# Miniprotein binders against q96jn8r1131to1294, part 13

Target 1, 164 residues: q96jn8r1131to1294
Amino acid sequence: TLEFLENHGKNILLSNGNRTATRVASYNQGIVVINQPLVPQLLVQVRIDFLNRQWTSSLVLGVITCAPERLNFPASACALKRAAWLLRGRGVFHNGLKICEKFGPNLDTCPEGTILGLRLDSSGGLHLHVNGVDQGVAVPDVPQPCHALVDLYGQCEQVTIVNP

## First folded at step 4 (miniprotein)

Design g0
Fold by ESMFold2-Fast, scan of step 4:
Structure g0 (fold): chain B 164 residues (1-164), chain A 81 residues (1-81)
Amino acid sequence: as target 1 above (164 residues)
Amino acid sequence: SHMEELVKEVLELIEKMRELFRKAIEATDPEEKRRYLEEARKLFEEASTIAREANLPELLEEVEFVFEVVMRELKEAEEKG
């Protein structure tokens, strides 16, 4: 079964059999990673449970290519640099660079209850799914192995893994 | 709390800095681009000072990372033409 790894950002508390992640402090230190590699055709989905509108930016979603089990997570996913391909706001980012200006909906405005999904296609393309709708290829040729990550940044204080 | 208010202030400065960098990238006039970059640098200095004086090293690193990233993006965009 899909669960969040026990290794996570220091402000995270896992519950519900490690399927719910709650950021219990501040606005950062909220990175969580799925316990299994994102293999082609596996759909990993999380639901936004709680938004704290005191903050401006929200959840970041993506993949990391370094081994996450013993990684000392930085305060924010963007600081992972070369190891991460990230969806933030309306942009797609790698190594701190915006590689796509407008992709999918603005993640900073997705309401509570939104279900966000990540999937690799057979060619290694990373897809974002929003409430069951495939947004297309955000990143082609993602290096393998890779792991799905969620950064409970800013507004997003709680997510839960949901099954298709 | 006082600390939460300081964090919010710095995060707002980071967002203003990102907006100025977007304007700089989109600007076609070199003088206008220069003015946006200078304003962004001033916001960077202000945000860095607040984070440093409040002893918030993670927030300071975030400020520095954003500035580094957008300056690199500007250089990449300039090279592409």
Scores: ipSAE 0.166, ipTM 0.556, lowest interface PAE 4.8, mean pLDDT 86

Design g1
Fold by ESMFold2-Fast, scan of step 4:
Structure g1 (fold): chain B 164 residues (1-164), chain A 81 residues (1-81)
Amino acid sequence: as target 1 above (164 residues)
Amino acid sequence: SHMEELVKEVLELIEKMRELFRKAIEATDPEEKRRYLEEARKLFEEASTIAWEANLPELLEEVEFVFEVVMRELKEAEEKG
């Protein structure tokens, strides 16, 4: 039932019933957003399908709190500023600030086939799941409504939504 | 300040990246061209990472703009022969 929104970064092509996102050019302009708000206990999962090892940085995961349906997405998730809480590499970022230096595995080194999940707990804490394993609370008290976001940056050229 | 030092570092990386792309465009040996492009890409990613982590999204946009211009010029030069 979960799909990527038709509004996305300009280098994205959606396929497989809007469940697969492919970045068809360059290294940026690859932001996609899940079509349903991330409500408590909903686990949204994506699988890394294809990595281009010409790049060293990889996908960014997070949540966005502004309405995504008509948003003009920037080239990279970094520019979303106050509207986004982002996981990149081993860091957790909000409004251009690194709010946690070492959280979970390094996203830049996750191989093809890795399943990454985002979930809100009942207290509004954002959790990262890696191959079914809860990494803990990356961000407490996320404002609602919010939507799960994936930035297919650098290495990561394709992801597919997978059911739990 | 620390921020001024980071900005200088990013600008220096941009200049090194531009020089490596110029060498890649001029190279006739495919392996040498590949090596220059790999080195330039690493500098781009180092510069963009510094700009991201330093809370300088405008500088990140500048780094990305320069990289895209050079990559476009490389593609156009190769197409023309």
Scores: ipSAE 0.170, ipTM 0.585, lowest interface PAE 4.4, mean pLDDT 86

Design g10
Fold by ESMFold2-Fast, scan of step 4:
Structure g10 (fold): chain B 164 residues (1-164), chain A 81 residues (1-81)
Amino acid sequence: as target 1 above (164 residues)
Amino acid sequence: SHMEELVKEVLELIEKMRELFRKAIEATDPEEKRRYLEEARKLFEEASTIAREANLPELLEEVEFVFEVVMWELKEAEEKG
């Protein structure tokens, strides 16, 4: 069963059998990682449960290719110095650099109840799914193994893993 | 609160820095590249000053990480190409 790792950002509280992550303070320190590698065709989905609109930016999701179980997380996913491919707003980022300008919907404007999914295809392409709809390949040729990551940044204060 | 407005201002400055770095990477004219990088440096100084003055060390670390990571990536790309 999919759940969030106990190694997470310091402002995270896990509940619901480690399937719900809540950021209990500030706007950052909200990184969570799924407990098993994102293998081809595995669809990992999270639902946005609560948005605090005092902040302007919202959640970031993507993959990292380093082992997350004992990783010292930075304050935000965008500060990761290890191999990371992240979706933020409408952009796709690799280690802090924007590699695609406009991909999928704007994650900063997705409402509560939105279900966001990550999946690798058989060629290593990373796909974003939004409310069950495949947005296409955000990142080609992701190195494996990789791990799905969600950063409860800014507006996004709670997410829950949803089974397909 | 005043503090939350300062945090929001710094976060917006970080976003502007990222956009300027993207433009710098894409620029083919050395003068344009230098102008974008200089503007990004000014935004870094502004954001860092606000974070230090407001005693927001985690936000300061975030500002510094963004600047350092992007500058490192830019240097690597320039050396390879």
Scores: ipSAE 0.006, ipTM 0.292, lowest interface PAE 9.6, mean pLDDT 82

Design g11
Fold by ESMFold2-Fast, scan of step 4:
Structure g11 (fold): chain B 164 residues (1-164), chain A 81 residues (1-81)
Amino acid sequence: as target 1 above (164 residues)
Amino acid sequence: SHMEELVKEVLELIEKMRELFRKAIEATDPEEKRRYLEEARKLFLEAVWIAMEANLPELLREVIEVFERVMRELKEAEEKG
């Protein structure tokens, strides 16, 4: 069963059997990681539960290719300088550098109830799913093993893992 | 409140930025001066991002006004020295 790892950003509180992550302070320090590697054909999904409009930006999601169990997470996922491919707003980022300007919908505007998914295809391409709709390949040839990461940044204060 | 903590963080970044500009003005080695200014710029941008993210336009204005003042001081020091 998919769960968030107990190693997470310092502003995170896990509940619901480690399937719900809540950011309890500020706008950052909200990184969570799924407890098992993202293998081809596995669809990892999270639902946006609560948005706080005090903040400008919203959640970031993607993958890291380093072992997450003892990682000292930075304040924001976009500060990861190694082994990270992230989707933020409409951009795709590799180790903090924007590698694609416009991909999929703007993640800063997804409402409460949106279900966001990450999946690797058989060729190692990373796909974003939004409310069940495949947005296409955001990143080709992701190194394996890799781990699904969600950064409860800004507006996004709570997410819950959803099984199909 | 978390907002009060963020305001404090931004003000601390501004203070560190001001100190780096002071060190840059006093530096005689061009490489050392460049490193101080680059670090100060990074702290300024961090302060701007926090104020923008928190939707605090008055704080953002303060951050920018402090930076503009320090930039004027730097320019005047360079013209005189």
Scores: ipSAE 0.328, ipTM 0.656, lowest interface PAE 2.2, mean pLDDT 90

Design g12
Fold by ESMFold2-Fast, scan of step 4:
Structure g12 (fold): chain B 164 residues (1-164), chain A 81 residues (1-81)
Amino acid sequence: as target 1 above (164 residues)
Amino acid sequence: SHMEELVKEVLELIEKMRELFRKAIEATDPEEKRRYLEEALKLFYEASTIAWEANLPELLEEVEFVFEVVMRELKEAEEKG
């Protein structure tokens, strides 16, 4: 069963059998990681449960290629000093460098109820799924093992893991 | 170095944003407070663009923090008045 790891950003509270993550303070320190590696064809999905419009930006999601169980998380995913590929707004980022200007929908504008998914294809391509629709390959040749990450940044204060 | 110059420019813009925010908090006139907050917001766009294009994620995070604080104060000012 997919769950969020107990190692997470300091502003996170896990509930619902570690399937729901809530950011309880501020706008940052909200990184969570899925409890098992993102292996090819595994679709990991989260639903946006709650958006706080007092903030201007929203969630980030992607993958990291380091072991997350004891990782000391920075305030935001964009500051990770480990190999990371992140989807933020409409951009695709690798270790803080924007590698694609416009991919998929703008994540900063996805409403409550949106289901976002991450999947590796057989060639190691990272796919984003939005409400069941495959947006295509955001990142080719992701190294393995890798782990799905969600940063409950800004507006996004709650997400829940949902089944395919 | 070029990178040293870009870092210095972003830090100077962050400092100017913080100064404008401090002036906004100390202002007793609502119009003056709003003007300072709006000026700080304009500097955000310049600082974030430079930090992003120069691949300075820690500085970008700092710029975003100041931005969120300014936006919160601006929304509170609008709701009160």
Scores: ipSAE 0.007, ipTM 0.190, lowest interface PAE 12.0, mean pLDDT 81

Design g2
Fold by ESMFold2-Fast, scan of step 4:
Parts: structure tokens; sequence; C-alpha cells
Structure g2 (fold): chain B 164 residues (1-164), chain A 81 residues (1-81)
């Protein structure tokens, strides 16, 4: 059963059987992680439920390869120093280093109702799916085990896990 | 370097945010306080966007830390009154 882990950023409130994450304060401290490893062919999807347009930046999506159950999350995903591959805006980042300039749509402009998905292919390539459409390989050869991470940053104040 | 110029720009924006927060704390009129806070939020968004696009995660953390700490202090000051 896909759920968000009980270990999360301090501004997060989980509801709907831990399938909905709401950031209840500020613009940061909104990192959540899926409760099971992202194994090949598992498609993990979240829907953007609510955007606060007073902020310009939005949701970050990605994977971490460290154990998330007791991880002390930083204020934002971009501050993760180890074992993190992130999709932010149009960029792909590994531990703060931009490894791809333009990939997929700009995540800062995705509207409410957008469904974003992460999936590993059989070769370890990390794929982004947007409204059911595969955007291609954002990161090749992701180490395993890895865990899907969503940072409810800035505009994005609520997401819900949705089944394919 | 270009990177040094971007760092300087973000640090200058941080300093402007601190000044606006100081003015917000000192303001007694609710509308003036709201205006200063909105201006500070816009500077925060500008500074965080530059740090994000320039791939400067530690500077982004600093921008976020300053904004969070000052907003918390402002709220606490209002409550103690």
Amino acid sequence: as target 1 above (164 residues)
Amino acid sequence: SHMEELVKEVLELIEKMRELFRKAIEATDPEEKRRYLEEARKLFEEASTIAYEANLPELLEEVEFVFEVVMRELKEAEEKG
C-alpha cells in the first residue's frame, strides 16, 4: 500500500490514510517520502491539489538512496547533500549539481490537477510521467534501493497519492 | 566572476529583506506592516529564484533561514505586545 512515511518535514500534516500531504505553514519544511522503495516498473504518482500563487517556486520531485525513516530533513530538498536526484523547475540535479538543463515541463508552472509520476525502468533509468505521459529518462542508472521524494515547496501546499 | 556577482546580488537582497523585516516589526499600523511583509516576501522570492537558478543550495538555505527566523520573531513580538 503506497503511503507517505510518518517521518516528514515539520510543516506537513498527513491525512486520507497518509495518502494526502498538506503543508500547513510557511513555504518550506515540506518534504515527504513514499513508504516503500521505488522498485523497477512501480509507478508512484501524486496529484497537485492546491497551489498558493503568492510563491513563485513550486514542487520538487525525485529520489533519495539513503534510508528515509529517521532522516532529519532539511528545510528544502535542494539542501540535501547526499544521494539525492531531484527534478526542480526544468532542471535535473544530483546533490546540488545541475546534470541536465532542460527536462520535461517546468514544474514551477504545472497547474492544480496535474498528476506527476516517478518510475524506474528495467535498466535503472528514472522516468518522469506527466498526466500519464512518459517524459523519458531524467536520470540513468539510479542506485537501488531508492525512495520517491516530494518536496511541497513554495506554491505547492497539497498533494495526494493517486493510483495509475 | 559571474558566480561572485550572483552571490553578491543575493546577499544584497537578503540585507534588503532584513531591513524590511525591521520596518515591519516597528510598524504599528497593520496596513503598513502588511505592506512591508509583502515586499519582503517578493524579495525572498527574487533571492531564492536567483540562488535556485544559479545552483547555490547553501545560499538558498541562508535566504530561507533568514526569512523563516524573521517571520517567527515578528509573530512572537506581536503576541507579546
Scores: ipSAE 0.041, ipTM 0.452, lowest interface PAE 5.0, mean pLDDT 85

Design g3
Fold by ESMFold2-Fast, scan of step 4:
Structure g3 (fold): chain B 164 residues (1-164), chain A 81 residues (1-81)
Amino acid sequence: as target 1 above (164 residues)
Amino acid sequence: SHMEELVKEVLELIEKMRELFRKAIEATDPEEKRRYLEEARKLFEEALTIAREANLPELLEEVEFVFEVVMRELKEAEEKG
């Protein structure tokens, strides 16, 4: 079954059989990774459970191409640089650069209860799903193997893996 | 707490810097692009000062990463003239 890896950012507490991740401190150190590679057709979904609106920005999600099991996670996902393709706000980012400006909804404004999904198509395109709706290809030709990542940054203090 | 207020101030500056960087990328006029990048640099210097003085190393790393991106784009804009 899909679970968050026990290797995660230092401010994360896992519960509910490693299917719920809670950031218990600060605004950062909240990276979690799914326990198996994101292979084509696998849909990984998380629900936003709790938002703390004292912070401006919210969760980031995407993929990493480095092995996550023993990785020393940085304070935020953007510091992963070349290893990460990330969706933040309305942007798509790689190596600190915005490679697409207006993709999908603004992740900083998604309310509690929103279900966000990541899926690779058969051509290696990374798709974002929002409440069951495919937003299209955010990143073409994702290197493999890759792993789904969620950064519980800022407002987003809790997410739970949701089965399709 | 005072520390939480300082963290919020730095994060707000980072957000403003990202917005200016977005405007710089969208700008088609080289001089307009340069002005946005220069404005972002001033916000960076302010954020860096606060993070250093408050002794917040993780926040300092985040500020420095954003600065690297801004400086790279500023250099490119200047070379194009």
Scores: ipSAE 0.007, ipTM 0.296, lowest interface PAE 9.8, mean pLDDT 83

Design g4
Fold by ESMFold2-Fast, scan of step 4:
Structure g4 (fold): chain B 164 residues (1-164), chain A 81 residues (1-81)
Amino acid sequence: as target 1 above (164 residues)
Amino acid sequence: SHMEELVKEVLELIEKMRELFRKAIEATDPEEKRRYLEEARKLFEEAMTIAWEANLPELLEEVEFVFEVVMRELKEAEEKG
């Protein structure tokens, strides 16, 4: 079954059988990772449960290629650099480089109840799904193994894993 | 060129945040202290947006550190007031 790893950012509290992640303090230290590698055809989905509009930026979604089980997570996903491909706002980022300027909807404006999904296709392309709609390939040829990552940053204080 | 301009912009925002923090410490009026700290929060969000998009993680870490100090001071000011 899909769960968030017990290794996570300092401000995270896991509940609901490790399927719900809540950021209980501040705006950062909210990185969580799914407990198994993202393999082709696996669709990992999270629902945005709670947004605190005190903040302007919101969650970051993506994959990491380093082993997450004992990783000392940075305060924000952007510090993961070469190990991470991240979707933030309207952009796709790798190693701090903006590799796509406009992809999918603006993640900073997705409302509570939005379901966001990550999936690898058979060619290793990373897809973003929004409320069941495939947005296309955000990142081609993702190295494997990789793991789905959610950074509960800024506005986004709670997400829950949702089965398809 | 462009990257050097962005680096300078973030460094200037960090320095302005530090100056606002110093003004907040020196302020004797709790309302004025709170106002300086709120201005610093706005600069923080601007600096983080630029640093993230410009691939300046060292500066992002510096911005985050300065802001956490500011937020702690704001919380203490609110509890006293």
Scores: ipSAE 0.039, ipTM 0.436, lowest interface PAE 6.1, mean pLDDT 83

Design g5
Fold by ESMFold2-Fast, scan of step 4:
Structure g5 (fold): chain B 164 residues (1-164), chain A 81 residues (1-81)
Amino acid sequence: as target 1 above (164 residues)
Amino acid sequence: SHMEELVKEVLELIEKMRELFRKAIEATDPEEKRRYLEEARKLFEEASTIAREANLPELLEEVIFVFEVVMRELKEAEEKG
């Protein structure tokens, strides 16, 4: 069964059998990682449970290609300098560099109840799913193994892993 | 809390900085571009000073990172132009 790893950002509290992540303080230190590699055809989904609108930006999601079990997470996912492909707002980022200006919906404006999914296709393309709808290939040819990452940044204070 | 208010203030300065960089990219007049960039750098200095003096190294790191990313985007826009 899919769970968040117990290695996570300092402000995270895991509950519901490690399937719910809550950021209990501030706006950052909210990185969580899924407990198994994102293999082709596996759809990993999280639901946005709580948004605090006092903050400007919201969650970031994507993949990392380094081993997550003992990784020292930075305060925010976008500070990762290597081995990271991230979706933030409408942008796609590789190791801190924006590689696509407009992809999918603006993640900073997704409401509570939105279900966001990550999936690798058979060619290694990373897909974003929004409320069951495939947005297309955000990143072609992701190196493997890779792990799904969610950064509960800013507005997003809680997410829950949901089954397809 | 006071600390949360300081964090919010710094994040608001970051958003103002992003808006000024967006205006700099869109401006066609070199003097207007320079003025927007200069204003954005002043906001960067203000935000980093607040973070440093409040002893919030993680927030300071974010301020620096955002400034670095936006400066890179501005440089790329100029090279395409």
Scores: ipSAE 0.026, ipTM 0.427, lowest interface PAE 7.0, mean pLDDT 84

Design g6
Fold by ESMFold2-Fast, scan of step 4:
Structure g6 (fold): chain B 164 residues (1-164), chain A 81 residues (1-81)
Amino acid sequence: as target 1 above (164 residues)
Amino acid sequence: SHMEELVKEVLELIEKMRELFRKAIEATDPEEKRRYLEEARKLFEEASTIAWEANLPELLEEVMFVFEVVMRELKEAEEKG
């Protein structure tokens, strides 16, 4: 069963059987991680439930290859300096370094109701899905095991895990 | 506390930057657009300096994100027409 881990950013409150994450303060400290490793062909999806337009940037999602259970999360996912591949805006980032300028839609402009998905293909390529549509390979050859991460940053104050 | 006052100051500067960039995007006069962009850049320099000197890396990150996102949106809007 897919749930968010009890280890999460300080501003997160989990509800709905740990399938909904709400950031209850500020704009940061909103990292959550899925409780199961992202194995090939598993599609992990979250729906954007609530956007606060007081903030400019929005959610970040991607994978980490370190054990998340006891990880001391930084204020934002983009501050992770190792074992992290992240999608922010239109950029793809590896350990804080931008490795692609324009990939998929602009995550900072996705409206409420958007469903964002992460999937590994059989070759270890990380795919982004938007409202059920595969955007292609954002990152090739992701090491395993890896874990799906969502950073409820800025505008994005609530997400819910949804099944296909 | 002094830290709470600095956090409030940076957040207020971030909001002013967002407002100036909105005005720049909406401006039809090139001179007025340039003026808004110059003011926004000055606020970015102020906010980033305060956040960096006060050792507020989370706020520094937000200031950097706001600047990057708005500059990207402005470029995209101008390219589309």
Scores: ipSAE 0.006, ipTM 0.187, lowest interface PAE 11.0, mean pLDDT 82

Design g7
Fold by ESMFold2-Fast, scan of step 4:
Structure g7 (fold): chain B 164 residues (1-164), chain A 81 residues (1-81)
Amino acid sequence: as target 1 above (164 residues)
Amino acid sequence: SHMEELVKEVLELIEKMRELFRKAIEATDPEEKRRYLEEARKLFLEAVWIAMEANLPELLEEVEFVFEVVMRELKEAEEKG
């Protein structure tokens, strides 16, 4: 059973058996992490439930390779300077550095109801899935163990874990 | 050069936001306060976008920190009376 960890950003409220994360304040402090390591072939999916269109940027997805249970999260995932690979807008970022300018659809424009997924292939490549469609390899050779991370940033105020 | 120009643009937006926050603090009309805060929010979002494009997480942290501190100060000032 996939759940969000109880260690999360300070503006997050978990509900629905820790499967729904809601950011209840501001635009930041919304990082959540899945409770199980992302192992090859496991597809972790979240659905965008609610967008606040007062903000311009939206949800960030990715993986971290540090232990998340006691991690002191920064205000936004973009501030993670080690052990992080993130998808933001159309970019791919490693430890705050942009390593790819255009990958997949623009995450800032995904509407409510969009289902976003992360999966490792058998070679350790990190894949993004959008509404069931594999976008390809965003990051090759992700170190293990790694953990799926979602940053409910800006527009995105609620997500729910969805089974494949 | 291009990155240095983006950094300068963000710093200029921060200065404009501080000016709008000052005007919001000085305004006595609640509607006028709201307008200044909405303008400041728009500049904040522009600054965040540019900082993200510049790929400088420290600059992004600074933009977000400035916005949070000023917004908190305004809220506290209004609650105090």
Scores: ipSAE 0.035, ipTM 0.460, lowest interface PAE 6.1, mean pLDDT 84

Design g8
Fold by ESMFold2-Fast, scan of step 4:
Structure g8 (fold): chain B 164 residues (1-164), chain A 81 residues (1-81)
Amino acid sequence: as target 1 above (164 residues)
Amino acid sequence: SHMEELVKEVLELIEKMRELFRKAIEATDPEEKRRYLEEARKLFLEAVWIAMEANLPELLEEVIFVFEVVMRELKEAEEKG
């Protein structure tokens, strides 16, 4: 069963059998990681449950290739310098560097109820799915094993894992 | 050191961003306001890039915090106007 890992950012509270993550303070310290590796063809999905419009930026999602169980998470996923491929706003980032300016919809504007998915294809390409629609390859040739990561940053204060 | 120079550069970008946001709030012309906001966003992205590349997570957190605070103030000003 997919769950958020018990190791997470300090402002996170897990509930609903570790399938719901809530950021209970500030705008940062909201990183969560899925408890199982993202294997090819597995679709991991989260639903945006609650947005706080006092903030302007919103969630970041992507993958990390380091072991997450005892990782000391930074305040923001964007501070992960190595072993990370992230989608923020319309940008794609690798090891802290922006590698694509416009990919998929703007994550800062996705409304409550949006379902976001991550999937690896057979060639190791990372795909973003939005409300069931494949946006294409955001990141080619991701090293494996990797784990799906969500950063409940800014506006996004709650997400829930959605079963396929 | 090189690290001290990078820290100084990011702090200078933060200050320039704050000045541009202040000018945006004071602008009476919508086109002029938009240009100030666009320039501020470019400075924000540059500051984030430098902080990330230099592995300065504490400074990156400060850059993001300043941007969020100022954007909230701009939103409030627009709603009142």
Scores: ipSAE 0.000, ipTM 0.173, lowest interface PAE 14.5, mean pLDDT 81

Design g9
Fold by ESMFold2-Fast, scan of step 4:
Structure g9 (fold): chain B 164 residues (1-164), chain A 81 residues (1-81)
Amino acid sequence: as target 1 above (164 residues)
Amino acid sequence: SHMEELVKEVLELIEKMRELFRKAIEATDPEEKRRYLEEARKLFWEAATIALEANLPELLEEVIFVFEVVMRELKEAEEKG
């Protein structure tokens, strides 16, 4: 059973059996992490439930390779300077540095109802899935263990884990 | 007088605008910077409207001057990286 960890950003409220994360204040402090490592073939999916258009940027997705249960999360995922591979807007970031300019759709423009997925292939490549469509390898050779992370930043105020 | 109260209101709005612009210059988070700028722009229009409607041209000039100077400072801060 996939759930969000109880260790999360301070503006997050978990509900629906820890499968729904809501950011209840501001635009930041909204990092959540899935409760089990992203092992090869596991597809972790979240649905965008609510967007607040007073903000310009939106959610960030990715993986971290450090243990998340006791981490002090920064205000936003992009402030992670170690052990982090993130997809934000149109870019791919490693430890705060942009390593790819254009990958997949622009996450800042995905509408409510969009289902975003993360999966490792057998070679350790990190894949993004958008509404069931594999966008390809965003990051090759991700170190393991790694953990799927969602940052409910800016516009994105609510996501829910969706199973098949 | 009512005029003295309007003058005080405009001066208070100018000072709040200066503080928000200072916070915007110092902000490193893009959404935080944008939020401060949007709040400051709202205060600019409110202050300018009061000064214009109350026929206070010297205060209107001050409101415009503060807006222009701080926007220039914000541009300089962004260009320094």
Scores: ipSAE 0.000, ipTM 0.112, lowest interface PAE 19.6, mean pLDDT 83

